# Designs tried in a protein design chat: VHH binders against Uncharacterized protein YOR385W. Part 10

Target 1, 290 residues: Uncharacterized protein YOR385W, of Saccharomyces cerevisiae (q08909)
Amino acid sequence: MRGFSGQPLSDDDNYRIEKTQRNTIPERLHFSRERNMPIASIFGTRGYFVFSSEQSYDKFKQTNFNISTLDADGVGVPLFHIVQSYNVIGKITRSSPDFYIYKYVLQGVQDPPLYSDCKVICQDKVFRLCKILYCEIYAHQGFFETKYDFFYPSKTQPVKKYQIIKQSNMRDLYSTLDGMRFRWHVKFYSDHFRLMFLDEDRLNYSNSNQKERQKPDQGKSKAPDFVIGHYTRTFSDILPRSTSKCSNLIIGEHSKPDSLGITTVPDLTQEFACQGALIHYLLHIERERK

## First folded at step 22 (VHH)

Design zb (from v4 with Y107E)
Fold by ESMFold2, last read:
Structure zb (fold): chain B 290 residues (1-290), chain A 120 residues (1-120)
Amino acid sequence: as target 1 above (290 residues)
Amino acid sequence: QVQLVESGGALVQPGGSLRLSCAASGRTFSSYAMRWYRQAPGKEREWVAYISRSGDTTVYEDSVKGRFTISRDDARNTVYLQMNSLKPEDTAVYYCAAHDYGFLDDEEYWGQGTQVTVSS
């Protein structure tokens, strides 16, 4: 009879990103759609690749991982490539990984360069595709927490940075982006992470100034956690000796449903995609250690 | 294949200055973003400074900001780390790294290191 109750992941998959116009939620988070961003491994390469859509991933596979033509949207091109830095000279420590995230950028050949240090991948009469070193992640391991500093190189100092914090005895990750606080929450025994916006009033209880904010009354409605994205692993779309879709990153955004290529991914979605790529890599590292 | 050779490491007193050099051979140096790392005895290797392939962007670890300056001379195929106001905490082997990448790949190249000791 029935003995294999292996359906808890399907229950987690029913969570949806909220579409809202509520004033308690910042306008930047008033999304119109969800973007599914596959994360894949490519046979014979290292690291993982983030795609701007399922359609972009499918087109990339159909071209046998080759770029023969370019279009204005950049469908069929990866958005990001994340790799773990390797330590060729010394012993690799499992407790302090560093990562690089490369970004693929599409421009018209007649347009001024967006980046002075881009690496040209290919070009036709109309478009130029280049790859840049977009983000660098540095791990700082402590006894109670690990901090991941994200640096985005720029032509002008100071370089933009932010931090993700993972507590040593928990799987959840916390980040701050442009004054907004977020939590990547994972249920017990699951690899499904929910990206949630956190109300700032709940975050300010431990201010060290003389004007410490008072605790709200018991029983009053607390500000709701607002789900803005998901990360889920998958093994259902594995191709032998070619490319394997490893996971999906789903982020709410304000864009048209037919915005499928790399040129139409909003900046905020790109920031969360970098966080999701790190989560994916950390799960991979954790599983390899077992 | 790219080969990196560091030089300029020495014993200096606290408050002193040093200039490290990293000479590259093989392929065109201007193709690489360059970094300096350091490793103190018994510690994990730590990032110190970064310079983009164009030289337009530099980034520094907080404890060296304002004291260290990374620069490049593409005609000489060399990256420099000017270290001022040296402290005993700066004692380490300093490594230069070059970073290159293509469509679906990436590569890091490391030098063998140069010793900096800050002691009285």
Scores: ipSAE 0.390, ipTM 0.669, lowest interface PAE 1.7, mean pLDDT 75
Fold by OpenDDE, fold request of step 24:
Structure zb (fold): chain B 290 residues (1-290), chain A 120 residues (1-120)
Amino acid sequence: as target 1 above (290 residues)
Amino acid sequence: QVQLVESGGALVQPGGSLRLSCAASGRTFSSYAMRWYRQAPGKEREWVAYISRSGDTTVYEDSVKGRFTISRDDARNTVYLQMNSLKPEDTAVYYCAAHDYGFLDDEEYWGQGTQVTVSS
């Protein structure tokens, strides 16, 4: 059942985000809601745009990219713009980031810029919309693994950084954020990624599976994975349009249900969105190579 | 299209200092965020330093903090990298990059690089 724009995907088991109050799970992962974040392509532009909500994406389409009317939450404005570096193509020696993620930032006109590197896109009497280079991604391909380094150079020191690791023989992506371990898990023939929190028990299991090909002990009911997000193409536009939804990120978060705009996206959600954007791009690249 | 030209690369002894320059063509230099990158032989590319459009914000990679200083002169369309207390590990080709972008578009410009060699 193609979830209509705006209906909580919560009823579909395939896209369920676990709401937990377990003490073994960090409190910051005790989510109150899920944010549905469309990833879209825009004709004539590069890369992909991540929106903070379906409503925001819809508004963007309806306004024909005219952001003349800004609301306080930034509904109708993309959250992120991810692009592949121009220098990645054809260079024998990689001396540049592989991807850039730009962030759209909405602030009051009278407010000091959150980012000094703010390119003003539009401004009205109340709000200023800026675009900033938010994140640089460096890909390092090794024999056994590929590493993706995320750098946030626009932020004040110290520079926030983390790494995603993909093993060569697996499609799964692993990351550590603020000491928490996460896995983007995908089945071999699927493009549906599940974002999971890895607790200590799961970490041990992952490490043990590398060593002991031992037969999964049939008996111990493996605690269900704590799924906190999804990447899916299920709801993508079938026909190319001027603006096409390519995929959705569904991320658990702590926010009000009516928080739809870019100003309302928690930091952790933004990080997952950046990761999701990368995943989307990587999948795209893979498809194009075939 | 903006052209970037790096200069100032040289052979220096450990503990020495070097100042790199990157000159940009065109009239819109002030609209660009500027960055320095480096690539050592056999190593992966590395981000080194960032300076905002306004010049009021600078960010550095951890290994160069306290030793390197990025600055810009908009009147001269030039970004600089002052490198002090140079180490052999700093040996690399250093690249300048300029970034500009619009609402739905982006621009990226790169120099050809300048060689910095730190050796006794």
Scores: ipSAE 0.520, ipTM 0.790, lowest interface PAE 0.7, mean pLDDT 86

## First folded at step 23 (VHH; from za with A33S)

Design zg
Fold by OpenDDE, look of step 23:
Structure zg (fold): chain B 290 residues (1-290), chain A 120 residues (1-120)
Amino acid sequence: as target 1 above (290 residues)
Amino acid sequence: QVQLVESGGALVQPGGSLRLSCAASGRTFSSYSMRWYRQAPGKEREWVAYISRSGDTTLYEDSVKGRFTISRDDARNTVYLQMNSLKPEDTAVYYCAAHDYGFLDDYEYWGQGTQVTVSS
């Protein structure tokens, strides 16, 4: 019984998620662990695949995409598949989503479908693996900002909607989830994004950008930014293979250390993963244009 | 390649009704989940309605709930949008979309759209 010791991400200060008990921080963000989520490309396929853990990604590679034997937790199966829309015309006319995120769902064969549009990928005597259209992303380019709207049509009504905002002159992304505000912060010459919780003093993204430029007034030691996640390409595969890791999402969450499969990913983590997947795709697009 | 063709768009008065149709080419219509979108002049694209592959599940945008009904006829390879109690705000080009996907692949098909105009 080799204890899946969730290797603590090395204390490299660069990828650390703060474990806090601060009263000023919502309890939901008092994380117990970090989930490392690889983002990979597969040769001959479109888009990118987000995995629930490094172990899941490794298992996927080892099985050569054979999912005939399903793990109870869904280890070895991608969590998400993000793709860009085929419809170039639709993109021009703004009549179609810019991105789609598919979700892989593992259920018992006796269980009712969790989602209405569940396409069965494979099934054994115990488990059924489905793929669903989980999220549609619409990009709206304004004069000063680009907005990304996330629609979740696979869920029962009311339809959940989230938004990410990117200012035209800034690389940072701002999001609001369940009333909480977040910032994906990136340095000018870096592709490393830090996911930060914005406290009451930094609730307005316009104000936050201005405040970062203003020399902290000497006196009020502003509490350090609460970092709750990372997007990084540091651990990417050097050479393209049939399956290549392109980046990692590191997200704080409340879960058990042995929670490695797709069935164990909390909703908040999934939301951040969707955002991270988008970030990855946007960076890719940016690179292709250069 | 699957082709989608929308029809049924027209000029109607407020309070009127229209039925849009989207016909799909090919033999695999039952494998597609279907959606309606709309784009009003000067506005952003908007998701309107969804129907599952089985037809057992339907979803609607809040602004059209109770007024619009999405349905499908697999024997005719057609998805419908019944629009009742139409408002000027419903004026838009309406698009039909089909989605299919496999384990590692995905398929997306779009129609050319049909114009719906609600005006007195």
Scores: ipSAE 0.588, ipTM 0.817, lowest interface PAE 0.6, mean pLDDT 85
Fold by ESMFold2, look of step 23:
Structure zg (fold): chain B 290 residues (1-290), chain A 120 residues (1-120)
Amino acid sequence: as target 1 above (290 residues)
Amino acid sequence: QVQLVESGGALVQPGGSLRLSCAASGRTFSSYSMRWYRQAPGKEREWVAYISRSGDTTLYEDSVKGRFTISRDDARNTVYLQMNSLKPEDTAVYYCAAHDYGFLDDYEYWGQGTQVTVSS
């Protein structure tokens, strides 16, 4: 089966994002559509690949994992390739490793390079496909939390850095991006993460006005914060040659309806995709420890 | 298949200078971005410096910025780390690493390390 998992158990498993014009939600998050970004394992390779659309992943499979013709939109090639660093020597047994994210970049052959250190993978008469080391993720394991620093060595100064924070006894992850606070929330007994914008003023006001505290097992007192994305695990698509779609990232964005390739993925979508790729890898590592 | 060998580690006084070298085997040195890492006793390995394939981009961890300089000499298949204004906190084993990659693959190579000790 292709696309979404097709096994919804609740309304939040419908993989929808919230859409709004409320001024309490930053305008950058007033999204018009969802982008489905498959994460796949490719036989004989390390790590995982993030695709800009299901159509891009399907075209990649149709070409038998080759690139015979590049198109203007970059459909049929990956967007990101995330790998775990080999430099795990000297870390304690429960320490999280470091990660690297490569990015695929498509340009016209006559255009100046978008990145100074871009390695040409292939080109035809019209287009050039390059790969760069786009992001490095450094893990700092503490007793109460693990911090993941995102560092972009392919950019000139100033270098954008931000953190994802995971509390040791919780599966949720928190980040701050451009002054906005986010939470990747997962229900107990689930691998479905919901990416939510945290409206701190609304949350703080609600906490100050709460007159009725409930038992822990009583229902929610308020709806979740504003949902802008999802990470979901999927069943593997079994083929004789084992390329497997492992999961989907569904992220809200501003984009044209026909934006299926790597050339028009918005920057904010790319940032959330890097976070989602980390989540995917962390879940894989946890399963392998069993 | 690439082998990396670090050299130049020594005992140095605080405020002193030292230059580390990382020699790479193989004729494809120009295809590698290069990095220096360090690991102090009882601590996790940490990134120190990066240089791109072309050499046009260099980046540094904040605590070494302005004191350390990474450079490369592709004719000698060597990357260097010039370390000035050394502090006791810089004491560590220093490792170089090389990254190469293709369409669907990546390669990460590590040296065995060279010891730098900053003390009198």
Scores: ipSAE 0.499, ipTM 0.722, lowest interface PAE 1.5, mean pLDDT 78
Fold by ESMFold2, fold request of step 24:
Structure zg (fold): chain B 290 residues (1-290), chain A 120 residues (1-120)
Amino acid sequence: as target 1 above (290 residues)
Amino acid sequence: QVQLVESGGALVQPGGSLRLSCAASGRTFSSYSMRWYRQAPGKEREWVAYISRSGDTTLYEDSVKGRFTISRDDARNTVYLQMNSLKPEDTAVYYCAAHDYGFLDDYEYWGQGTQVTVSS
């Protein structure tokens, strides 16, 4: 039968992202397009793989990624590989493990090494493909919440760090990244998360007797959700001992429409993709613990 | 295949210092990133510190930052955890973990642990 996965997700209004320009919205969130990033499982491996485009995922499957498929844009190469740590082995059933996200990095063989920790996976006469430990996620279990510290150790201090917070009795996730506040919102009966920017118009304002941020006009009749991304489950080709697409991340970004490979993914998109990969894994763990 | 052996665990008074060692055998240690974890009774293993493969990057859990220092000596295939200003809350079994990866593969190795007890 015909599956939903045979249709472009961008045609569905439920997966729309905001592309307007407002002074209350940081310039980094003034998007020109959305990037559709499949998340897949590969038989015989741990964890999940994030691809920079549907085209990249399709090429990876066709070629089983051999050295003859390297090109300048890195189409057909995974972008990220997320795995869980075995640090959670105790009696507490609701505790979250730590997670590690590897990144695949493509360079010309004549270019200087981008990272000291890069491990060469393969190369041809033109390109070298490396893998690095890109993002490290350390979980801090509390009574009312789990905090996930995201570290991006790409050079000497200061190392980039931010948190995602998940309340113990809620499915929504909250983060502050580069001074911007975000919410991954999901309805109780769904696995469709909407990534929203929480602008000044949506923040509580207590009074005028305290030092306060410059507030936008509060007389605005309503402020629609500023949706910048989505995580959703989709149909997959469920074949034993095979590669299967599990879900999709749709992230707004400023990039050209022909930006399909791993070399042209904006930094902010990569960070949101790391968050989406965590969400995917958390949903998997929740289903396995039921 | 790599084997990890922690050592240096002891009973120490609050405010004291202790250095843990994690010796690796088998493969060359310089190919692994290394972490220290700790496990108090009734808890999961909790991350303490990280050092990158090159040694260029270190990360610390907030409660130990400024008191603990992770380091590596690749010639001796050993990672260290220098623990200063110890508190009773630092009482735990301390584990080292080594991490390696390939194209689609990921490997995580653990030692057997060494007991650190901080009490009067």
Scores: ipSAE 0.697, ipTM 0.880, lowest interface PAE 0.9, mean pLDDT 81
Fold by OpenDDE, last read:
Structure zg (fold): chain B 290 residues (1-290), chain A 120 residues (1-120)
Amino acid sequence: as target 1 above (290 residues)
Amino acid sequence: QVQLVESGGALVQPGGSLRLSCAASGRTFSSYSMRWYRQAPGKEREWVAYISRSGDTTLYEDSVKGRFTISRDDARNTVYLQMNSLKPEDTAVYYCAAHDYGFLDDYEYWGQGTQVTVSS
């Protein structure tokens, strides 16, 4: 039971999420586990697929896209499908969604549909699998920052919306979810993004650093960043397979360790996964331009 | 490939009403969620209204709530935008968009747009 002492995550521990019971941290962020969420591409398809677990991804590969064997948790089914909009004009006019995120929803056949806009993908005697448009992302490029508006059309009113802000001079992404501020931090030469919770003290620091390029005052022991997630690029599946793992999301959450399927993903985790999917896509776009 | 054709755009006076139509080609209209967008001169294209595949869910931009109504007729492969109490600020090119998707794929279709001008 090695006590997770608040020690700065060594480079090797860079994939672990800090488990904290600090009272200054919202209870929602007192995570019990880490969820590994592969992001994959499928040959002949557009965009990327986010899976709820490594096991789910593996099962998906094994079934060769045949989702005939649905289990109660939805293991083997992607959680999300993110795509870039076809509208080239939208890129120019910023008036249409830049990205769409689809969600795969597994329900009992006898259950009332959770979403009105559900396309049935497959159905057996017990379960129905649907795909829905879950989120629209609108990108707005300003001179100093790019804003990404997340719009959830499938959710009942009030429509859930939030914004991610990327400063032009930084690769970091900032968001506010349920009153909590988060930062996806990445080093300049890295594709490893760390998801961090920003407490009030850190918010003040980030705002002050924008104003005063002043020298990090050596003296104030900056409380270690509370890391709650990771995005990492994986090069492992270079072979032209039908499916290729491109990256991994690691997100802290409150769930049972055996929660592997799409039905078991908490809402906050889903939001981070959507953000991670966007990050993945943005990185892809950047690479293609180079 | 699905083609969308908007119609119904016109010059109207403030307070007037207009009904836009968007006709889709093909046989799979019922599988599409439909949206209306508008773009005013010098402004970005903005989302106006949404209707689900089933037609059971409709959403509106805040500025058009209570004034605009989106509806669909699957038998005619057409989506409509009823615009009431029109304002000069509603002047724009209105675009229809269709979204379709399969298990591993997605499709997005756009119309050419129809001009709506609200002027005294």
Scores: ipSAE 0.562, ipTM 0.801, lowest interface PAE 0.6, mean pLDDT 85

